VHH binders against Uncharacterized protein AF_1994. Designs and how they scored, part 28

Target 1, 207 residues: Uncharacterized protein AF_1994, of Archaeoglobus fulgidus (o28285)
Amino acid sequence: SVTVGHTTVYYTNVPDAKAEVLAGYLQEEFGFTSDTDILLSMSGNEYEVRIPSSYSSPSEVEESFKVYFALLASRVSEEVFFGSPVKLVLVTHQNDELFAVKNQYSFEKAGRVFVYFKGVDREQAFNLANYLESLVGENYDWDVIFEQSEGVYHVVPFVGINDASELTPEMENSYQSMATELEDVLGGDVVVHLVNFEGYEVAAFEG
Key: E = the ipSAE of ESMFold2; O = the ipSAE of OpenDDE; V2 = 0.75 times the mean of E and O plus 0.25 times the DockQ between their complexes.

## First folded at step 18 (VHH; framework vhh_8fcz_2)

Design aa6 (from i3 with S57Y; at its last look DockQ between E and O 0.79; V2 from the best seeds 0.00; counts 0 for: grease 24.6 > 24.2)
Fold by ESMFold2, look of step 18:
Structure aa6 (fold): chain B 207 residues (1-207), chain A 118 residues (1-118)
Amino acid sequence: as target 1 above (207 residues)
Amino acid sequence: QVQLVESGGGLVQPGGSLRLSCAASGRQFYYYHMNWVRQPPGKGLEWVSGISSSGGYTTYADSVEGRFTIIRDNDKKMVYLQMTSLKTEDTAVYYCARTWGSKTYDYEGQGTQVTVSS
């Protein structure tokens, strides 16, 4: 096993160095203050990471935490395992499965803007990240999904409002302007989809 | 590591008002349900109020419902507790805490003291 701070990773079929990186990554990500035992294994080409929690049943896990966990799976895949397939499993302290996700996206960033992308080139995802950072600055945390389907770029920023009734005219104008500008940045048709932190769309803007 | 820093406490008379603030760090803040918990003198922690990640759903302990309002500003990574009609029973150290499991709350700050006395 390997320990960083309060995070101990017990592992099978994984190099010591990767287990140590995972331990440090999860310690920083979750900020564990009590000793926490992570189980890491590899079966075939997929890494499985079992993360204990104080939830006692699947229905108690908040939708927003499930969204976060899904994004984390993509970051762990990229940052710890160099893009390899990853399954994150949220478990009870008795190792009973509560919720599981597999990485769905590649991951790129500029400053604190994180872009989770699929079906587009990494360079283009980085260009999107840089563009968004230019709007909000280097100290703004922003998670954005970026994918292409049927010739349309879909840019999906997570936003801090609950539903459409909270949209201000200023927000609408800003995101409409963003959608229009992104057509030049990305070189194609763009739809910007605003989602709340539970993953529900609150608005969409065509470029 | 997620950091939570509370402020805004003080000494007030019964019937008075205060607004507590909680400054958060890290992107994980966006995805956590956030709570206020309090520790009255010589007692254990007591849950006060909670708010969902997007701010669309709030909950309150029976003892504070109608008097306290929890507010979340995700752009500024802030959580507030607007307290009105304060009672001596509201005297406590108040902590801002993330939900970390079933009825499990994780707090990092020193809290902010609220004292309600005549």
Scores: ipSAE 0.673, ipTM 0.861, lowest interface PAE 1.1, mean pLDDT 91
Fold by OpenDDE, look of step 18:
Structure aa6 (fold): chain B 207 residues (1-207), chain A 118 residues (1-118)
Amino acid sequence: as target 1 above (207 residues)
Amino acid sequence: QVQLVESGGGLVQPGGSLRLSCAASGRQFYYYHMNWVRQPPGKGLEWVSGISSSGGYTTYADSVEGRFTIIRDNDKKMVYLQMTSLKTEDTAVYYCARTWGSKTYDYEGQGTQVTVSS
């Protein structure tokens, strides 16, 4: 085992260095203030990370947390395991599975903007991240999904609104401008999809 | 590292008002339902109020319903608790806490003391 802060990683068939990096990563990510045991294993080429929680049943896990956990899987894959497949498993303190997710995206970041991308190259993801970083508020962190389908770039920022009615004219104008500007940045057709933290689309803007 | 810092507590007379603030760090904040909890003197932790990740849903303990209002500002990573019509039984250390299981909370801050006394 290896311990960083309050995070202890118990591992099998994984290099010590990987376990240590994971321990530090999760300590930073979750900010555990009490001793927390993480289980790390490898099956084939996939790393499995079991993370304990205080949830008692799968139905208690909020949708927003599932979204977060999914994004985390992609980040862990890229930043801890250098792009290797990762399965994150949320478990009870008794190691009963509550929720599991595999990494779905590659991950790129610019400052406070994290881009989770699929079907596009890393350079485009980086360009998107840099563009968005220039727009993001000083104390705001931004998670954005970035995909391409049928020649159209889909930019999906997570936002804290639940309904289109919550959009002010200023917000609408800003996101419309974003869609238009991104067509120049990315060199193709762009649709910006506003998605809330539960993963539901609330609005869309075509470039 | 993820941090929660409470502020805004103080001494107030019954019927008075206070506004508590919670400053959060980390992008995880956006995906967490946030709560206020309190620990009265000599008692255990008590849930006070909760707000969903986007702020679209709020809930309150019966003891504070109609008197307290929870709000969040995701742009600033802030959670607030506006307290009105304060009672002596509202005296407690107040903490903001991330949702982590059924009525189980991950609170890491030092809390802020609220004392309601004549």
Scores: ipSAE 0.805, ipTM 0.920, lowest interface PAE 0.5, mean pLDDT 93
ESMFold2 (binder alone), look of step 18: mean pLDDT 80; pTM 0.821

## First folded at step 20 (VHH; framework vhh_8fcz_2)

Design bb1 (from i4 with D106Q; at its last look DockQ between E and O 0.73; V2 from the best seeds 0.76)
Fold by OpenDDE, look of step 20:
Structure bb1 (fold): chain B 207 residues (1-207), chain A 118 residues (1-118)
Amino acid sequence: as target 1 above (207 residues)
Amino acid sequence: QVQLVESGGGLVQPGGSLRLSCAASGRQFYYWHMSWVRQPPGKGLEWVSGISSSGGSTTYADSVEGRFTIIRDNDKKMVYLQMTSLKTEDTAVYYCARTWGSKTYQYEGQGTQVTVSS
């Protein structure tokens, strides 16, 4: 086992260095204030990380947390395991499975903007991240999903609005402009999808 | 790492009001259910109020229902607790906490002291 802060990673058939990096990463991510045991193992080429929680049943796990957990899986894959497949498993303190998710995206970041992407080049993801970084508020962190389908780029920023009625004219204009500008940045058709932190689409803007 | 910093506590008379603030760091905040908990003198921690990540759902302990209001501002990464009609039994150190599931919480800050006394 290896311990960083309050995070202890128990592992088998995994390099010590990987376990240590994971321990530190999760300590920073969750900010554990009491001793927390993480289980790290490998199945084939996939890393499995079991993370305990205070949830008592799967039904208690909020949709927003599931979204978070999914994004985390992609980050862990890229930043801890160098792009290797990762399965994060949320478990009770008795190690009963509550929720599991595999990394679905590659991960790129620019400052406060994190881009989770698939079906597009890392270079484009990077360009998107940089563009968005120039727009994001100084104290705001932005998670964005970036995909391409049928020749259209889909840019999906997570936003703190839950209904389209919450969009001000200024916001609408800003996101419309974003969609238009991104067509130049990415060199193709773009649709911007505003999604709330529970993963529900609130609005869409075509370039 | 992720931090929570409470403020706004103080000394008030019974029937008075206070507004507590919690400043959160980290993008994790956007996705987390948040709660206020408190520790009265000589007693253990007790759950006070909770709010969903979107702010669309709020819950309260029976002892504070109708008197306290929990609010969050995701743009500012803030959680607030508006307290009214304060009672002596509300005296406690109040903590802001990330919440997983039913009334199990992780708090990190030093808390803020609320004292209700005539």
Scores: ipSAE 0.871, ipTM 0.944, lowest interface PAE 0.4, mean pLDDT 95
Fold by ESMFold2, look of step 20:
Structure bb1 (fold): chain B 207 residues (1-207), chain A 118 residues (1-118)
Amino acid sequence: as target 1 above (207 residues)
Amino acid sequence: QVQLVESGGGLVQPGGSLRLSCAASGRQFYYWHMSWVRQPPGKGLEWVSGISSSGGSTTYADSVEGRFTIIRDNDKKMVYLQMTSLKTEDTAVYYCARTWGSKTYQYEGQGTQVTVSS
């Protein structure tokens, strides 16, 4: 096993160096202050990471945490395992499975703007991340999904409103301007989809 | 590393009002349900109030319902507790915490002291 801070990774069929990188990554991500045991294994070409939590049952796991955990799977795949397939398993302290996800996206960033992308070029994901950072600055945490389907770029920023009733005219104008500007940045048709932190769409803006 | 920092406590007379603040760091905050918990003198922790990650759902302990309001500002990564009609029984150190499911919670700050005294 390897330990970084309060995070200890117990591993099988995985190189020592990878287990250490994972331990450091999860220590930084979760900030564990009590000793926490992570189980890491590999089967075929897929890594499995079992992460203990204080949830008591599957029904207690909030939709927002499931969204977070799914995004984390993509970051772990990219940043720890060089883009390899990853399954994250949320467990109880007794190692009972609560929720599991596999990485679905590649990952890029600019400052604290995180872009999770699929079906688009990494260069375009970089361009999107840099554009968004230029709008909000280097200290704004922003998770954004970026996909292409049917010839249209779909840009999906997570936003701090719960539903459409919280949209102001100022927000509508701002995101409409973003959708229009992104057509030049990305070189094609764009729709910006605002989603809340539970993953539900609040609004959409065509470029 | 994610941190929670409480502030806004103080000495107040019974019937008075006070607003507590909790500043969070890290993007993980956006996805957490949050709570206020308190520790009265010589007693264990007591859950006070909770709010969903979106802010759309709030809950309160019976002893504070109608007097306290929990508020969340995700853009600023803040949680507030607006307290009114304070009683001497509300005297405690108040902590903000992430909530695991219903009323299971985790805190790490030093808290903020609220003292309600005549």
Scores: ipSAE 0.672, ipTM 0.857, lowest interface PAE 1.0, mean pLDDT 91
ESMFold2 (binder alone), look of step 20: mean pLDDT 83; pTM 0.848

Design bb2 (from i4 with G50A; at its last look DockQ between E and O 0.61; V2 from the best seeds 0.73)
Fold by ESMFold2, look of step 20:
Structure bb2 (fold): chain B 207 residues (1-207), chain A 118 residues (1-118)
Amino acid sequence: as target 1 above (207 residues)
Amino acid sequence: QVQLVESGGGLVQPGGSLRLSCAASGRQFYYWHMSWVRQPPGKGLEWVSAISSSGGSTTYADSVEGRFTIIRDNDKKMVYLQMTSLKTEDTAVYYCARTWGSKTYDYEGQGTQVTVSS
């Protein structure tokens, strides 16, 4: 096993160095203050990481936490395992499975703007991340999904409103301008989809 | 890593008002359901109010319903507790906490003291 701070990774069929990187990554991500045991294994070409939590049953896991956990799987895949397939398993402190997710995206960042992307190349994801950082600054936490399908770029920023009734004309104008500007930045047709932190779309803007 | 810092407590007469603040510092905050919990003198932890990650759902303990309002500002990473019609039984240290499903809480801050006394 390997320990960084309060995070101990117990691992099987995984190189020591990768287990150590995972321990450091999860210690920084969760900031565990009590000793916490992470189980890491590899089967075939997929890494499995079991992460304890204080949820008691699958039905208690909120949609917003499932969204977060899915994004984390993509970050762990990219930053710890060089893009390899990763399954994150949320468990109780007794190691009972609550929720599991596999990485769905590659990952790029600029400052604290995090871009989770699929179906586009990394250069475009980097261009998007830099553009968004230029708008909000290097210290703003922002999660954004970026996909391409059927010839259209879909940019999906997570936003701090619950539903469409909270949109102001100022917000609508700002996101419409963003959608238009992104067509130049990305070199193609763009739709910006605003989603709340539970993953539900609240508005969309065509460039 | 997320830190939670409470402020806004103080000494208030019965019937008075206070607004508590909770500042968060990590992106994980966006995805958390949040609560206010309190510890009255010599007693255990008591749940007060909760708010969903998007702010669309709020709940309150029976003892504070109608008097307290929980508010969330995700852009500023803030949670507030607006307290009115304060009673001596509201005296406690108040903590901002992450909620795990049904009333399981993690709190990390030092809390903020609310004292309601004539």
Scores: ipSAE 0.707, ipTM 0.872, lowest interface PAE 0.8, mean pLDDT 91
Fold by OpenDDE, look of step 20:
Structure bb2 (fold): chain B 207 residues (1-207), chain A 118 residues (1-118)
Amino acid sequence: as target 1 above (207 residues)
Amino acid sequence: QVQLVESGGGLVQPGGSLRLSCAASGRQFYYWHMSWVRQPPGKGLEWVSAISSSGGSTTYADSVEGRFTIIRDNDKKMVYLQMTSLKTEDTAVYYCARTWGSKTYDYEGQGTQVTVSS
């Protein structure tokens, strides 16, 4: 086992260095204040990371947390395991499975903007991240999903609005401009999808 | 790493009001439910109130229901606890905490002292 802060990673058939990096990463991510035991194992080429929680049943796990957990899986894959497949498993303190998710995206970041992407080049993801970094507020963090389908780029920023009625005219203009500008940045058709932190689309803007 | 910093505590008379603030760091905040908990003198931690990640749902302990209000500002990464009709038994160190479910929590900060005394 290896311990960083309050995070202890128990592992088998995994390099010590990987376990240590994971321990530090999760300590930073979750900010555990009490001793927390993480289980790290490999199944084939996939890393499985079991993370305990205070949830008692799967039905208690909020949709927003599921979204968070899914994004985390992609980050862990890229930043801890260098792009190897990862399965994160949320478990009870008794190690009963509550929720599991695999990494779905590659991960790129520019400052406060994190881009989770698939079906596009890392360079494009980086360009998107940099563009968005120039727009994001100084104290605001942005998670964005970036995909391409049928020749259209889909840019999906997570936003703190739950209904389209919450959009001000200024916000609408800003996101419309974003969609238009991104067509130049990315060199193709763009649709910006505003999604709340529970993963529901609130609005869409075509370039 | 993720940090939570409480403030706004103080000395108040019974029946008075006080507003606590919690400043959060980290993008995780957007996705996490939050709670206020408190530790009265000589007692263990007790759950006070919780708010969903979106702020659309709130819950309260029976002891504070109708008197306390929890709110959050995700743009500012803040959680607040507006306390009214304060009682001596509300005296405690108050903490904001990440919430796992409705009444489970993990706190980080040093808390803020609330003292209700005549």
Scores: ipSAE 0.828, ipTM 0.927, lowest interface PAE 0.5, mean pLDDT 94
ESMFold2 (binder alone), look of step 20: mean pLDDT 81; pTM 0.822

Design bb3 (from i4 with T99H; at its last look DockQ between E and O 0.63; V2 from the best seeds 0.70)
Fold by OpenDDE, look of step 20:
Formats: sequence, C-alpha cells, structure tokens
Structure bb3 (fold): chain B 207 residues (1-207), chain A 118 residues (1-118)
Amino acid sequence: as target 1 above (207 residues)
Amino acid sequence: QVQLVESGGGLVQPGGSLRLSCAASGRQFYYWHMSWVRQPPGKGLEWVSGISSSGGSTTYADSVEGRFTIIRDNDKKMVYLQMTSLKTEDTAVYYCARHWGSKTYDYEGQGTQVTVSS
C-alpha cells in the first residue's frame, strides 16, 4: 500500500509509482480529511479504482454525481495512467458497488477550462480550451465536452441552469456569439449545447 | 486542496437566529448536492438539511422544518443555513457535507459550534 495524506491506495499487479500518483491525485481531488482506503487493481489493460463513499444504495447516487464521476474517470485516465483505460467504481464502505464508469473522453485543459473530447484531435481540443479560457472568469471552473458528429462540432459546456427560461438575454447573446466565433476557431460548423450538471440539455446555439 | 470550511456559529438565546456559512473549494462543488449535519453533545451525527446541486430542491429534517433554510451560491461556492426560532436542542457542532440526505459521511471539517442557552 501507499499513503498520501489521508488517502491510502491498496494495490495489486500495479506499479508502485502508479499507486502513489493515484493516491496523491485522489487526495487532492476529494480532499479527504479522514483515512480513506482506495483499491487499485489491473484487469487486462484496464485499471480499476474502487472509491468508497457514504452512499448506502445505488438509488441514492445523484445524477450530478454520476456526471462528475464520469468526467473524473477521463481525467484519471489521462493524468494518472497516461491514457490507459480506467474504470472507476463507487462503492459503499463495505465495498459494495454503487456505480461504475469507464473513461469515455480524452482530456485537455487550459487554466480552469477542462475539455473532455472524443472524435476530435487533441489540437482542436486545445484550441477550444484556449478560446474558452479567454472567456471564463478567474474564479470559475469550466467543464466542457467536445465532440464531432457528421461534420459538426458539438461544444457542451456544463452550466448551472436547469431551464431555458433561466437564460437572460445577455446570456443568450453571449452563447450565440460563442457558437459563431467557435466556427472560426475550429474551422467548421458548431453547435453549443448548454447542459446542466445533471447532464440534461437546456438550450442549444448554432453558429 | 478541496476543503469545506464552516463559520457563523455562536451563543444565542432560545428563539434567536443564526446564519451559518460553508465555504467550499474545488470544481466538484458544482456537481454535488450539499447538506448540513450536526452533532449534539454526546450524540452522533444528525442530518439537518440538504440542497441539490443547482439549488432547485431543498429538504429538511422534521426537527428543523419551518425554522431552518438552506441556500447555496454556486458562483461563490457557498452554502448557507439560516436558523430561526432556535431551541436548546439545536445546540451542536454544525458541519457542511457534499452528500444529499445522508446520516453518515466519509469525512467532516472542523465545524462551527452553535449553542442555544438561556
């Protein structure tokens, strides 16, 4: 085992260095203030990371947490395991499975903007991240999904809006401008999808 | 480092009011439901109130329903607990947590002491 802060990673058939990096990463990610045991194992070419929680049943796990957990899987893959497949498993304190997810996206970041991308090259993701970084406030963290389908770039920022009626005219204008400007940045058709933190789309803007 | 820091506690008389604050860090805050819990003297943790990630939904323990109000500000990464009509039995250390309606938690911060006494 290896311990960083309050995070202890128990591992088998995994290099010590990987376990240590994971321990530090999760300690920083979750900010554990009590001793927390993480289980790291290797199944084929996939790393499995079991993370304990206070949830007692799968039905208690909120949709927003599932979204977060899915994004975390992609970040862990890229930042800890250098792009290797990762399966994160949320478990009870008795190690019963509550929720599991595999990394779906590659990951690129610019400052506080994190871009989770699939079907596009890293360079485009980087360009998107840099563009968005120029727009984001200093104290705001922005998670964005970036995909391409049928020649159209789909930019999906997570936002704290649950209904389109919550959009102000200023917000609408800003996101419309974003869609238009991104067509120049990315060199193709763009649709900006506003998605709430539970993963539901609330609005869309075409460039 | 991700942290939750509680403040706003103090000594009040029965019937008084207090407003607790929780300062949160980390991008996880946006995705997590938040709760207030408390630990009365000599007792275990008790769930007090919860609020959804967006703030659109709130819930309260029966013991505090109608007296306490939970609010969050995602732009500031803050959670608040407005307490009114305080009772002696509300005396406890109060903690904020990133779980919805849970009575047990993975971790807890330093908390803030609330004492209701005549």
Scores: ipSAE 0.711, ipTM 0.868, lowest interface PAE 0.5, mean pLDDT 93
Fold by ESMFold2, look of step 20:
Structure bb3 (fold): chain B 207 residues (1-207), chain A 118 residues (1-118)
Amino acid sequence: as target 1 above (207 residues)
Amino acid sequence: QVQLVESGGGLVQPGGSLRLSCAASGRQFYYWHMSWVRQPPGKGLEWVSGISSSGGSTTYADSVEGRFTIIRDNDKKMVYLQMTSLKTEDTAVYYCARHWGSKTYDYEGQGTQVTVSS
């Protein structure tokens, strides 16, 4: 096993160095202050990471945490395992499965703007990340999903707006302008979908 | 690293008011349900109040309901506990924590001392 801070990784079929990188990554990501035992294994080409929690049933796991966990799976795949398939499993202290996700997206960033993308090329994801960073600056934490379906680019920023009633005319104008400008940046039709941190869409803007 | 830093504690008379603050770092905060917990002198940790990631759902322990209000500001990555009608039994170190189960939590801060006495 390998320990960084309060995070100990017990592993099979994984090199020592990757287990240590995972331990450090999860210690930094979760900030564990209590000793936490992570199980890491590899079967075929897929890494499985089991993370214990104090949830007692699947229904207790909050929707916002599930959204976060899904994004984290993509970051762990990219940053710890160099893009390899990853399954993250939230478990009880008895190692019973509560919730599991596999990485669904590739990952690109500019500053603290994180772009999780599928069905588009990495150069476009990089262009999106740089464009968004130019709007908000280097120190703004922003998670954005980016994908294409039926010839339309879908840009999905996570925002602190809970529902449409919180939109002001200024905000609507700003997001409409962004949707229009992104059609030039991405070279195609764009819809910008604002989602809250529970994963619900609260507004959409066509370019 | 993700961090939680509490402040705003102090000495106050019974019936008084106080507002605690918790400053969080990192994008993870946007997705976390958050709680305040407290440790009275010589006792274990007690859950006080919780708030959903959006701020739309709040919960309170029976002993503080109607007197305390939990608030979050996601733009500033802050959680607050507005305390009114304070009683001597509210004396404790107060901690900000993320949820890690039903009314369970993982905390990182040093806490902030609240003392209610005449």
Scores: ipSAE 0.735, ipTM 0.873, lowest interface PAE 0.8, mean pLDDT 91
ESMFold2 (binder alone), look of step 20: mean pLDDT 80; pTM 0.817

Design bb4 (from aa1 with S102T; at its last look DockQ between E and O 0.77; V2 from the best seeds 0.69)
Fold by OpenDDE, look of step 20:
Structure bb4 (fold): chain B 207 residues (1-207), chain A 118 residues (1-118)
Amino acid sequence: as target 1 above (207 residues)
Amino acid sequence: QVQLVESGGGLVQPGGSLRLSCAASGRQFYYYHMNWVRQPPGKGLEWVSGISSSGGSTTYADSVEGRFTIIRDNDKKMVYLQMTSLKTEDTAVYYCARTWGTKTYDWEGQGTQVTVSS
């Protein structure tokens, strides 16, 4: 085992160095203030990371947390395991599975902007991240999904609104401008999808 | 490092009002349901109120329903608790806590003391 802060990673068939990096990463990510045991194992070419929680049943796990957990899987893959497949498993304190997710996206970042991308090349993801970094508020962290389908770029920023009625005219204008500007940045048709933190789309803007 | 810092507590008379604040760090905040919990003197932790990630849903303990209001500002990574019609039994250390399950909480802050006394 290896311990960083309050995070202890128990591992088998995994290099010590990777376990240590994971321990530090999760300590920083979750900010554990009490001793927490993480289980790290290797199944084929996939790393499995079991993370304990105070949830007692799968139905208690909020949709927003599932979204977060999915994004985390992609980050862990890239930042801890250098792009290797990762399965994160949320478990009870008795190690019963509550929720599991595999890394779905590649990961690129520019400052406070994190881009989770699939079906596009890393260069495009990087360009998107840099563009968004120039727009993001000083104290705001931005998670964005970036995909391409049928020749159209789909840019999906997570936003803190639940309904389209919460959009101000200024917000609408800003996101419309974003969609238009991104067509120049990415060199193709763009649709910006505003998605809340529970994963539901609340609005869309075509470039 | 993820942190939660509470503030706004104080001494008030019964019937008075206070507004508590919780400052959160980390992008994780956006995806967390947030809660206020309190620990009265000599008692265990008591859940007070909760709010969903996008603020679309709020819940309250029966003991505070109609008197307390929970609010979050995701742009500022803040959670607030507006307390009105305070009672002596509201005296407690109040904590801001992330949801990790039903009525189980994880917090990093020291809490803020609320004392209601005539």
Scores: ipSAE 0.819, ipTM 0.923, lowest interface PAE 0.5, mean pLDDT 93
Fold by ESMFold2, look of step 20:
Structure bb4 (fold): chain B 207 residues (1-207), chain A 118 residues (1-118)
Amino acid sequence: as target 1 above (207 residues)
Amino acid sequence: QVQLVESGGGLVQPGGSLRLSCAASGRQFYYYHMNWVRQPPGKGLEWVSGISSSGGSTTYADSVEGRFTIIRDNDKKMVYLQMTSLKTEDTAVYYCARTWGTKTYDWEGQGTQVTVSS
């Protein structure tokens, strides 16, 4: 096993150095203050990472945490395992499965703007990340999903409002302007979908 | 390192009011249910209040319901505890905490001291 801070990784079929990188990554990501045991294994080309929690049943896991966990799987895949397939499993202290996700996106960033992308080039994802960072500055945490389907770019920023009733005219104008400008930046039709942190869409803006 | 920083505590008379603040630094804040917990002198931690990631659901311990209000501002990464009608029994160090699960509180801050005395 290998320990960084309060995070200990027990592993099979994985190099020592990778287990240590994972331990450091999860310690930094979660900031564990009590000893936490992570199980890491590999079968075929898929890494499985089992992360314990104090949840006692699947129904107790909040929707917003499931959204976060899914995004984290993509970041772990990219930053720890060089883009390899990753299955991230939330477990009880008895190692019973509560929730599992596989990485679905590639990952790019500019400052603290994180872009999770699928069906577009990494260069386009980097251009989107840089554009968004130019709007909010290098110290703003922003998670954004970026996809293309049926000839349309879908840009999905996570936002701090719960539903459409919280949307102000200033926010509408800003996001409409962003949707329009992104058509120039990305070179095609754009829809910006605002989602809350539970993953529910609250508004959409066509470029 | 991810950190939670509490502030706004102080000395107040019974019946008084205080507003505690909690500032977060990590993006995972957006996705967590957030809580206030407190540690009275010589006692263990007790849960005070919780708020969902979107801010749409709030919960309170029986001992503070009707007197305390939890508030969340995700754009600023802030959680607040508005305390009114304070009692000497409310004297404690107050911590802002995020939940890995609903029954476990994970905190990193030093807390903020609230002292209610005549």
Scores: ipSAE 0.516, ipTM 0.786, lowest interface PAE 1.6, mean pLDDT 89
ESMFold2 (binder alone), look of step 20: mean pLDDT 80; pTM 0.811

